# VH-VL binders against q08179r182to404, part 4

Target 1, 223 residues: q08179r182to404
Amino acid sequence: KLIEIRKKTSEFLHETLEESNLITYNTIENAEKKQKFLNFFRKLYSAKEGKIMTFQHDEISAIAQMFKNDSVLDNLSRPQLAAMSKFMSLRPFGNDNMLRYQIRSKLKDIMNDDKTIDYEGVESLSQEELYQACVSRGMKAYGVSKEDLVDNLKVWLELRLRQKIPSVLMVLSSTFTFGGLPKENYSKAFSPLAEKKETKSKYDDLLDLYYDGILQVLSSIPD
Key: E = the ipSAE of ESMFold2; O = the ipSAE of OpenDDE; V2 = 0.75 times the mean of E and O plus 0.25 times the DockQ between their complexes.

## First folded at step 1 (VH-VL)

Design h1 (framework fv_necitumumab; at its last look DockQ between E and O 0.03; V2 from the best seeds 0.00; counts 0 for: pae E 15.9 > 2, placed apart)
Fold by ESMFold2, look of step 2:
Structure h1 (fold): chain C 223 residues (1-223), chain A 121 residues (1-121), chain B 107 residues (1-107)
Amino acid sequence: as target 1 above (223 residues)
Amino acid sequence: QVQLQESGPGLVKPSQTLSLTCTVSGGSISSGDYYWSWIRQPPGKGLEWIGYIYDSGSTDYNPSLKSRVTMSVDTSKNQFSLKVNSVTAADTAVYYCARDEYSSSWYFDYWGQGTLVTVSS
Amino acid sequence: EIVMTQSPATLSLSPGERATLSCRASQSVSDYLAWYQQKPGQAPRLLIYDASNRATGIPARFSGSGSGTDFTLTISSLEPEDFAVYYCQQRSNWPYTFGGGTKAEIK
């Protein structure tokens, strides 16, 4: 039931996200940030035109950090806000501003919980606590082993607390990692650069997957 | 072809203000996608980025120099300028102006020929 | 501030030899790294941008590689005009810093 709601809302967001201007170039006043933004999207447009491109994790993080939760939410339509709310297991009601408030309040609760979990350690969570933590963050949790839930939550904490990826982008990227990655719109020869180890851990694979989700959100920004 | 040319006095007394102007030809300063920089190189030493400016007048300066440096732009003359206050012998260097014609890349592909500024009594 | 360390400080080679110049960043700069060539009495010239891309008009004997913290400029077969000082520059974080340079000189 929850899975079906999340798949439906993820599909809607994937199809409509390009209609929203999640960030505008002209609001980036710092020349350093403008340069990073332009360099990133120059590479991304090259990949859309058939060139093979890879993006480093820190490169993706730097661009993601330019987004602000309220600015992103301001640029989403009411149907998109409703879909995002449903994905987050919220019950949408009221006008656009009330929907933004509900989402913002949930994001704040998750952020506070992230800090508590990071302080106490992910391994200190019971299986039920771990399940609820993953579900509340938009992760697939039903039928997933405890060790996989731990790894997913550790990746979330790394991106959220250490890489400082905005919460709104974390949720939007979850719609790509939870509901599948539509190849048609996003597979034009770009991917995150995986750390080159002789043997990749499951954690490293998850980290790369989550950065790919963030990259997909960023790729939805219009020219 | 874009060309940059530094101008200003080659000798400045200690505690005075060093003033340089870069004149741009073959291109225009008046687009928001172009950044214009000053870089200096003390004799026999490496390069130090001083700061950049774009046509709105917005700037960012190297933190080590920020308290003493100002930059300005005059789009009607197609020029941008550097002032360094309270100079000492440590400010003796070849001063270059430079452009990022690739506004998305932040790599200096065009440089002026440089002008030596000596700080001496 | 990101410190860029170049090695060796001086590279004494003959025309036709392969030159390998190293640049190391104190923290990751992704691939936002440029290489410049500076001949005596001249301004620097851009050789390589984004770690591995040759600038317009730069001969194929120049190649760049690396990402993150460790970068290499390779000149496959030195020409007489290649004896100069080479600087790397990171453009990941302000202030954008240069390495101390590697001087390639005739042996």
Scores: ipSAE 0.000, ipTM 0.470, lowest interface PAE 15.9, mean pLDDT 81
Fold by ESMFold2-Fast, scan of step 1:
Structure h1 (fold): chain C 223 residues (1-223), chain A 121 residues (1-121), chain B 107 residues (1-107)
Amino acid sequence: as target 1 above (223 residues)
Amino acid sequence: QVQLQESGPGLVKPSQTLSLTCTVSGGSISSGDYYWSWIRQPPGKGLEWIGYIYDSGSTDYNPSLKSRVTMSVDTSKNQFSLKVNSVTAADTAVYYCARDEYSSSWYFDYWGQGTLVTVSS
Amino acid sequence: EIVMTQSPATLSLSPGERATLSCRASQSVSDYLAWYQQKPGQAPRLLIYDASNRATGIPARFSGSGSGTDFTLTISSLEPEDFAVYYCQQRSNWPYTFGGGTKAEIK
């Protein structure tokens, strides 16, 4: 079963991401960007040590944009590549380079599909098309209402196409969101200032969840 | 527990098609966690991987055998099968079916008992 | 394809002795190497995976080591049931390939 596969691979990736050095600041060429990167991770490590910190969506996006799909994939171990491949409904086989190629190819297909869906509008999709789009992106889809699937896909498109978050980080983020909420204490430490609204949209909740997922991936970087 | 059992004719004439079936019990082919493989061993020689099949029907074969080999899966019967075309004496071997664990690491964790297929006129 | 070479072809030893079996790959397979034991008339049995991890139910006397191109299977003290043929297998590159085997036999 896909659900069981995604649960297993998500658990494995959650446990092992800290073993991977997804990027080092030495790969960042621009001095201003390097300083922002260092400041962000100082703040993030302070939060890990128990200090309550808030992270704004735009600062998370700015850091996430510094990552490249190839660099992230190059730093994942074979078991992690296999888990990611299986999470994406691919059949993992062959050496590390073959696995990376399969994942890159799938991410490219998703990116092209993202542009098509964005152009036509999420609401224009049939129920089957909407379900398949969400499944292909690692989202919970079985037993999820049509309205929630629409919101999930809209959030994905916002982060991918407008916030320019790398697709590999989006997939890794999906493993955290698919497996449930991030650790309660960790999520609380990383949340923005609590907004008290009379009515809060499901879209806003999902957006926060995906940013939390991205933050969890970034927090897995050593040092 | 999981058990695999090969079945099919033990004697095949040269130039004919060798056909074998593996029946899986105690586990499901449709689980999606495993690849299912055929491996053969000629008498007194080592092991040769033939190919694998996934529950979707996706296959890959050893390049040395690719032109003569076809695998298929029947998830409703929990079986997968092997066909080797245009057999010669070189295809005489014990044929094993095996489960290939690939979710976290790759290895053959369960094997059938093996079935000897002799190619002889 | 990656060629796997096992040495020696045969080991003649007595129960209680230490056995050391070698497996060499024609190119690096990292640690994606498994060891199997095969007794006459039986299917192979997984002993070691990822070069050094002992499979479930395998006695502690079996250990694996190595990485890259050179690998070793060690049996610290041979029991009568350990006299069998041992195969190494690489899982780094497609197609999967096995070594020619090492037969452990009683002197």
Scores: ipSAE 0.005, ipTM 0.429, lowest interface PAE 14.4, mean pLDDT 79
Fold by OpenDDE, look of step 2:
Structure h1 (fold): chain C 223 residues (1-223), chain A 121 residues (1-121), chain B 107 residues (1-107)
Amino acid sequence: as target 1 above (223 residues)
Amino acid sequence: QVQLQESGPGLVKPSQTLSLTCTVSGGSISSGDYYWSWIRQPPGKGLEWIGYIYDSGSTDYNPSLKSRVTMSVDTSKNQFSLKVNSVTAADTAVYYCARDEYSSSWYFDYWGQGTLVTVSS
Amino acid sequence: EIVMTQSPATLSLSPGERATLSCRASQSVSDYLAWYQQKPGQAPRLLIYDASNRATGIPARFSGSGSGTDFTLTISSLEPEDFAVYYCQQRSNWPYTFGGGTKAEIK
């Protein structure tokens, strides 16, 4: 039941995100960053026009880092906010600001928890703790092995703490990564380039999936 | 270093509108990382949160004041403002603008010096 | 709204003594609690956030503890500059609310 709910929620988010502006881009003071931003989205738009475009993880990360949780949240519609809340195991209630507040509060909790988990080590968590941690972050957790949960959290921590990807984007990405969206819904026009590793671990695969999810989220940003 | 400074009339007549502006220096309001808040303190009393505004214009107000409060932001001037309508003596207070840092502490890390607004006939 | 109650209202101590200030919430606020220091004629200054984290530049003599409904600010050894009013604030639920304050005064 939970998986189905998450899947449906993910699908809903996917559909609605395309109709919303994820971020009001703040004035980029750094010319280089501005150029990178513009180039990225130009490339993304080209992909939407049917050109096959590839994106490096670093490229995706660099752009993702330019987003802020509040900016993204402020640009989400009520249905998106509600869906996101549900995906994060929150009870959506109240006006839009209340929903945003709840999400922000939860994101703060996650951010603090990430630091704690990173310090203590993911492997130190019990299965239940892993489960809750994954669920709160919008990850698939039900029916997932402890090993996979650990890997999922490791990837999360890498992206969140090392790559400094905003948590809101991470959660949204999780909807794409773990929502069980049919592959058909993924634009084949663009894909992250996975580092050519001779042997890909599950961790690497998950990392790739997250970057793909992030890219999908970013692709939903209107011109 | 980020600095906030309140400005506006120190005296307002009853039933009129209190209007204050906070000017931010040493940092940009449009950074996307902060809520810009107003807090007031009646003389000899505690602190009351009035509300906040984000650079996007998103606001939330204390329910106790919601009907009378309006906040706005001007990113071009690096300012945000507070209006309180239909003031009474109960609105006499030192008004502070503050930055609410969401990214790390999510609390008020920088404050203005405060400005006393007296409601008197 | 969540009501924050601080005790004592006034705390009279001498420099060098340990100060213990209490803050109680009418309902659980988890660790979403901050402590502020306010000196006469000045704006409040953030001391502690999330119940136990010292803000930047805050001396180690200040410490916060607690979760849920009961919180404590401790000043291990009072300095002359520490005599001020201290406020707790919850950020668990909107609207954010402050306690009534504890005045630390010199004995």
Scores: ipSAE 0.005, ipTM 0.552, lowest interface PAE 10.2, mean pLDDT 85
ESMFold2 (binder alone), look of step 2: mean pLDDT 89; pTM 0.897

Design h10 (framework fv_concizumab)
Fold by ESMFold2-Fast, scan of step 1:
Structure h10 (fold): chain C 223 residues (1-223), chain A 120 residues (1-120), chain B 112 residues (1-112)
Amino acid sequence: as target 1 above (223 residues)
Amino acid sequence: EVQLVESGGGLVKPGGSLRLSCAASGFTFSDYSMSWVRQTPEKRLEWVATISSDSSYIYFPDSVQGRFTISRDNAKNSLYLQMNSLRAEDTAVYYCARDLEYSSGWFDPWGQGTTVTVSS
Amino acid sequence: DIVMTQTPLSLSVTPGQPASISCKSSQSLLHSDGKTYLNWYLQKPGQSPQLLIYEVSNRFSGVPDRFSGSGSGTDFTLKISRVEAEDVGVYYCMQSIQLPYTFGGGTKVEIK
């Protein structure tokens, strides 16, 4: 049931995200950061027109860091807020502001939990604790091996705590695990020079998957 | 005084390799994206490569993609262009240039240029 | 790729007379952000190119008032109201709205 709900809500969010202005250029404080933001989206525009572009992890992180949870939530419509609430295993209720509060509270709980898990170590968690941690963060957990749960949680903590990626973008990127096929321009955003690695660990594969998801969310922002 | 000085140009045979360097002074190198632009013997200007301040963004035109690599060493205030599998049409004066704002295409200053000749 | 076409190829001007250079792009240079990404560069004899004008009409620091840029969409013009000896060189237009960045073929300005 949960998997079905998450798939349906993620597909809805993917289809409607392009209708949302998740950030405006005027909310970016620093002039250089504003220019980096504009140039990143110019590069994405080129990729959408069929040009093969290289996107490195640190450039995706730099742009993602400019987003704020409150700003993103303020620009989501009521149906999108309800879908996000359902994706996070919450029962949506009330008006738009109440939905935003509900989501903010859940994200805050996850953020505090992230710090505790990171301090204690992912390997210290019981199987049940690992399962619940992954489920609460929008990850697939039913039928997933303990090793995969550990790797997913480690990648989440790396992006969230060390790369400082906003939790709202992390949740939205997780929807690409449950949604339909990625946009065609997504694969074209990667150049041969950056994509190919001779050897990769499962951790590195998951890290790439999450950056891919973040890039897809950023690619959905209107020109 | 803001200045860029290129070096490493020379004569090379088709299929060969060459590495260009650009030394920056008079500004905080690590704050700016940098580019290479070449000028053919016919005086046409062609953009060759751009790299962001922290190396997170790198782009090339199709004509050099896969053959050229741009890199930088912010501690040494230096920009590099590694050119592999060189062709006769790569013959040009190569300029390094500072991009005043991240990938804006506003190039100032330009270096004095270094000549690369690819011939048998 | 966006193709940039400049006319004329060369221009001989008596000192103090005006000069006008045309630049045409194969597609609009107006971005959805409201900016038009068209720039002008000058290369004086024996020197490296230098930035003259950015975003159609903005003079770069130190560029004299006699230089002005105008235009929109696909048609752009660089004007020098009173050509001086120091203005001799080759002028290039350049688009930076999309990759790859492309330059016009250049217009040589010389004194009669």
Scores: ipSAE 0.000, ipTM 0.412, lowest interface PAE 20.9, mean pLDDT 79

Design h11 (framework fv_ifinatamab)
Fold by ESMFold2-Fast, scan of step 1:
Structure h11 (fold): chain C 223 residues (1-223), chain A 120 residues (1-120), chain B 106 residues (1-106)
Amino acid sequence: as target 1 above (223 residues)
Amino acid sequence: QVQLVQSGAEVKKPGSSVKVSCKASGGTFSDYAMHWVRQAPGQGLEWMGYIIPIFDTAKYNEKFKGRVTITADESTSTAYMELSSLRSEDTAVYYCAREGYDSSGYYDYWGQGTLVTVSS
Amino acid sequence: EIVLTQSPATLSLSPGERATLSCRASQSVSYMHWYQQKPGQAPRPLIYDASNRATGIPARFSGSGSGTDFTLTISSLEPEDFAVYYCQQYDSWPLTFGQGTKVEIK
């Protein structure tokens, strides 16, 4: 049930994110950051035009860090806010300001929980606690092994607490990770190009997947 | 402020291996890509590979695949480049270079270089 | 791989003169960087993304270009500017450098 709701809301968000100005150039306060933002999107547009481009994880993180939760939420339409709310297992209600407040409240809860889990250690969570933590963050959890849930949560904490990626972008990227990559008609960006190594760990594969999700969210931003 | 300090010069015999270190100070280490670039005497610059320490993820120039290994130790803020099966053609100054948070990927800081001589 | 060809190989000029250095890529590149290297020293960042000066670089240095053709200009050479200049593409793997242009005293 939850799976079907998340699949549908993910598909809707994937189709409509490019209609949203998740960040406007003029709201970036620092001239150096504005230049980095422009350079990143110039590279991203080249990728959308069919050129093979490489994106490093630290490059993606640097750009993602420029986004603020409130600014992103303010630029989402009411249907997008409702879809995001449903994806996060909330029951959407009220006007758009009420929906934004509901999502902000949930994101704050997740952030506080992230810090507690990081302090306690992911491995210290019970199976039930681990399952609920992953579900609350928009991760695929049903039918996933305990080991895989641990790895997913560790990657989330790495990106959220150490790479300081805004929680709203983490949730939006989870819609790509959970629902699969967008259809060719809906995505024009290339994933980060990396040489395959047969000795890659599962953690490294998950990191690549989450960064691909973040890149997909960023690639949906209008010119 | 931010500086990269490399290990001292090495003289190696053909067929041996060399491991060069690059210690970072004056900033965070783990979240920056650290690249390795070499320069043979009187020649230009050649990219060898990089590592992002926090992810323990390394990428290599295929020219050196099977001979080069790039690693990092976050506890000491030190990156390493190990090159095996040394040949006289590997005689070069080896540099570490940090890729800044410039979304275009230029190197904002360089180490002083380590001369590796392969002879006799 | 992308091949970068710098021209001229050597540029012999006097202090106060204008220097124009070219870097041509074998295919279109989105990001081109320039580094300065003096004898016995590590390269230092000079220009990034074709036209942006790195921290501490004097205004006499400027970069321009797009696609396959890029230029580094030094409007009026100072004694400290006589060095080798390298272009570097950050567009595709493997990362590559030009062979260098030596700016020397005439």
Scores: ipSAE 0.000, ipTM 0.412, lowest interface PAE 18.3, mean pLDDT 79

Design h12 (framework fv_ifinatamab; at its last look DockQ between E and O 0.60; V2 from the best seeds 0.00; counts 0 for: pae E 13.4 > 2)
Fold by ESMFold2, look of step 2:
Structure h12 (fold): chain C 223 residues (1-223), chain A 119 residues (1-119), chain B 106 residues (1-106)
Amino acid sequence: as target 1 above (223 residues)
Amino acid sequence: QVQLVQSGAEVKKPGSSVKVSCKASGGTFSDYAISWVRQAPGQGLEWMGYIIPIFDTAKYNEKFKGRVTITADESTSTAYMELSSLRSEDTAVYYCARDYEWELGFDYWGQGTLVTVSS
Amino acid sequence: EIVLTQSPATLSLSPGERATLSCRASQSVSYMHWYQQKPGQAPRPLIYDASNRATGIPARFSGSGSGTDFTLTISSLEPEDFAVYYCQQYDSWPLTFGQGTKVEIK
């Protein structure tokens, strides 16, 4: 039931994000950030068949940090808010303010949990605790090995706590990692440090996948 | 404009309870959380807990858990904070605040209610 | 619990001077807010999310910082700015405030 709901809501969000204005240029606080924004999106919009653009994780993080949860939520339509709520296992009832509040409240609870898990160590969690942590964050958890659950949760903690990717973008990115990236995707994330490794770990691959999801969310912003 | 009007000052004996009210006007009571913050004389601010009226969901600072009950009545747009087993250290001004959480914090505060605990 | 330490405890300045108030967190904070409190009054919102001015707050107030170190700056003090200033984190439960910085007339 959960898998089916998440697949349907992911598909709806993917199809409708192009229509949303998740950030406006004028809300960016200073000229340096505005210039980084412009440079990033000029590069992103130049990506096309035959010209795949690659982005360092740090580039993506810097742009993602310019987003604010409230601004993103304010620009989502009611059907999008309902889809996001359902993806997060929330009841999507009430007016738009109630939906936004439900989502914010859930994200705050997850954030508190993230900090506790990070402090105690992901490896200290039991299999059931790992399962619940991954499910609550929009990850596949049923039938997934403990090792894979640990890696998925570590990626989430890295992005949320260390890279400070806004929680709303994390959830939207999760819809792409859960539902799959579009086949026609001309942008790719990479890490210079991970590319120096002889063999990339599962963690490194998952990190790239999540950053690719963030790129998909960002690429949905209108020109 | 949103206004939060609190009940008047109270003098209580140790071991008793106090219930402070916070009435909201000028907006919709169901759009936000109500947080309670106290301030002992000459001291800083201490968060006690909040309630989300539309979900009847409260969250408490562990320091006060077991002594604090925060409730809301949507029909009167009023939140309540009840503190039991009062001690002299509970003498403080108690504020309610409209709580828009991590993004905006507390954007409107009540005028405060002085609760004095003395024998 | 995240401990917020404000410095200095008291800042004695004259009107027209620049005030710089610091707030340091015991661990990284993404959501830091600032409040102003005048004697006998409730706190009022000043800065939300580190750098955004609340409604009606004049441009002389600015906030900056990230991670564990945050700063409130008043570019040119006016007589009405003499008050106590509190930082507050909204990252983890329980929510906590700094102990306050009193800005007073020299």
Scores: ipSAE 0.000, ipTM 0.490, lowest interface PAE 13.4, mean pLDDT 82
Fold by ESMFold2-Fast, scan of step 1:
Structure h12 (fold): chain C 223 residues (1-223), chain A 119 residues (1-119), chain B 106 residues (1-106)
Amino acid sequence: as target 1 above (223 residues)
Amino acid sequence: QVQLVQSGAEVKKPGSSVKVSCKASGGTFSDYAISWVRQAPGQGLEWMGYIIPIFDTAKYNEKFKGRVTITADESTSTAYMELSSLRSEDTAVYYCARDYEWELGFDYWGQGTLVTVSS
Amino acid sequence: EIVLTQSPATLSLSPGERATLSCRASQSVSYMHWYQQKPGQAPRPLIYDASNRATGIPARFSGSGSGTDFTLTISSLEPEDFAVYYCQQYDSWPLTFGQGTKVEIK
């Protein structure tokens, strides 16, 4: 049932996210950050117009870091807030401000849990603890091996704690994973340059998947 | 417009419990959370926890594990902080504060309630 | 938990002088707030989200900074500004405050 709810809410958010202005240009705090933001979106819009462009992980992180949770939530409509709440296994209730507060509280709980897990080590968790951690973060967990759950959680922690990706963008990127973008077309246009390694690990594949999701969220910002 | 009014000072014996009230007026009580912060004499500020009244959901600072309970009564727009197993180190001024949006911090504070724990 | 270190612990100045107060976080924080507290009073909101003045706060108060390094500046001290100033992070649980900087008359 949870998977059905997550699919439906993800599809809705994917369809409507372009209607939201997740960040305003004038809230970016300095000229260097404004220039990086503009250069990134010029590149992104060129890709949307059919030019083949590649995005490095560090450039996606740099742009994602400019977003604040409250600014993103303030620019989501009531139906989008309700959908995000349902995706996070919360019961949407009250007015827009209560929905925002509920989502904020959940995101803060996840962030605190992230720091605890990182300190103790992902490998120290039982399979049940790993399963619950992955489910609470919007990951697919049913039928997933312990090794893959570990890799999923390690990728999440890398992006949240070391790459400083805002938790709201992490959750929104997870919704695009469930909702299903045309994955092959998206990856061809927006994926990073081909890795030089002979083979990629599952960890590297998951990392690429999360960056692709973040890039999809960012690509939803109006031109 | 928003005002938080707390109950009066209390003197308690070690091992007892204290329950401090915080009555809100202005705005809609269901639209925000109430956080509790304490300050021992001559010391800094320490966050204890919050309650979201509409969801009856509370979050606590682990330091007070099992000793603090924060509740709310929407019908009277009143939040409560109960601290049990009191010891002398719990002597402090206890504040309630409005916790509406994290980018605003605590934008309205109660006047404070002095709780003295002495034998 | 995020540890906030304020410096200096005490700042002794005369009216009319500039006060500069520092708050350093043990890790990057998204939101930093400042409060003013006078003896016997509740903390007063001063600056929210690093640089925004709270309602009723005079223009002589300003805040700046991001990441781990935040500053509160009082451009020209008035007699009523001698107080203890606390920074607070609203990034992760538990919410934490700095130990305070006391701005006292020389």
Scores: ipSAE 0.005, ipTM 0.454, lowest interface PAE 13.6, mean pLDDT 81
Fold by OpenDDE, look of step 2:
Structure h12 (fold): chain C 223 residues (1-223), chain A 119 residues (1-119), chain B 106 residues (1-106)
Amino acid sequence: as target 1 above (223 residues)
Amino acid sequence: QVQLVQSGAEVKKPGSSVKVSCKASGGTFSDYAISWVRQAPGQGLEWMGYIIPIFDTAKYNEKFKGRVTITADESTSTAYMELSSLRSEDTAVYYCARDYEWELGFDYWGQGTLVTVSS
Amino acid sequence: EIVLTQSPATLSLSPGERATLSCRASQSVSYMHWYQQKPGQAPRPLIYDASNRATGIPARFSGSGSGTDFTLTISSLEPEDFAVYYCQQYDSWPLTFGQGTKVEIK
């Protein structure tokens, strides 16, 4: 039942993100960043038109960093906000501003928690702590092994703290990554270039999945 | 435009308490947090705590060891900071600021309230 | 707590000169902001999130940096730019400020 709910929520978010104006320029005056942003989305557009386009992780990170949590939240519809709240295990009550505030507050908590976890080490967490940490971040946690939870959280920390991906995008990405959507529903036109590692670890696979999720989120931004 | 107007200067004795007010206008009071920051004469800025009025939730700098209480009245769009057990070292200008979280920081500031603690 | 160390403590320059202010964090910071404070006034936002100018801030002000090292640059000082500048982190509780850099007229 929980898996089904997550899947439905993920599908809903996937469909409705296209209706949101998520475009936020970090610096209007930075011509270089603006150009990079435009080029990236042009590339995404080409991919949507059926051209196979490849994206590097660094490229995705660079663009993702140009988004702001508030800007994204401000442009989400009520159903999206509600869905996101549910995905984050929040109670979706109140007006739109209240929902945004709840999400914002939760993201702030997560941000601080990430620093603590990163400092203490993911392996130091109990199973329950890992479970709660993953759930709050929109990750699938029920029925997932401790080892997998640890890996998932490590990937989260890498993207959030090292790559500085905005939390909102991370949570939205989690909906794609952990929503149980068949891979077939993903546009094959978007291929993140995985670093050619001779031996891919489970961690690497998860990292790739997250980047794919981020790319999907970014691709859902209307032109 | 958002405006924060603080209460007037205070002179207090050691051991007493002071309560400073910050009235917000020009925006939705419930849509943002309010932080309190103080500045001792000739010194830097020190964050004291914040409140989210809509949730009536406050967070404090532990440095103050429970001496600070931050409250908000949504009906009047006013935030309050109370500091108890005042010491001479609490002499400072106290600022309220709109706290737009990690993205924008403190984007609007009150004019400041001087609190002087003297025997 | 995260300690922010600003340098130099005082920067004496003439109008038209370039000012470079440093803020170093004791640990990695994702969100760094800069404020300007003039004598007898409240601080005002200058730069948010390391590199974005706040509303109404002239183009001569720029911010850069990541991790533990952040920089505020004033490309050409105007008379009104002589003030104290503070960096502030919003990554961890408690929120903390640098001790400030005073930009004064030479």
Scores: ipSAE 0.000, ipTM 0.507, lowest interface PAE 10.9, mean pLDDT 85
ESMFold2 (binder alone), look of step 2: mean pLDDT 91; pTM 0.939

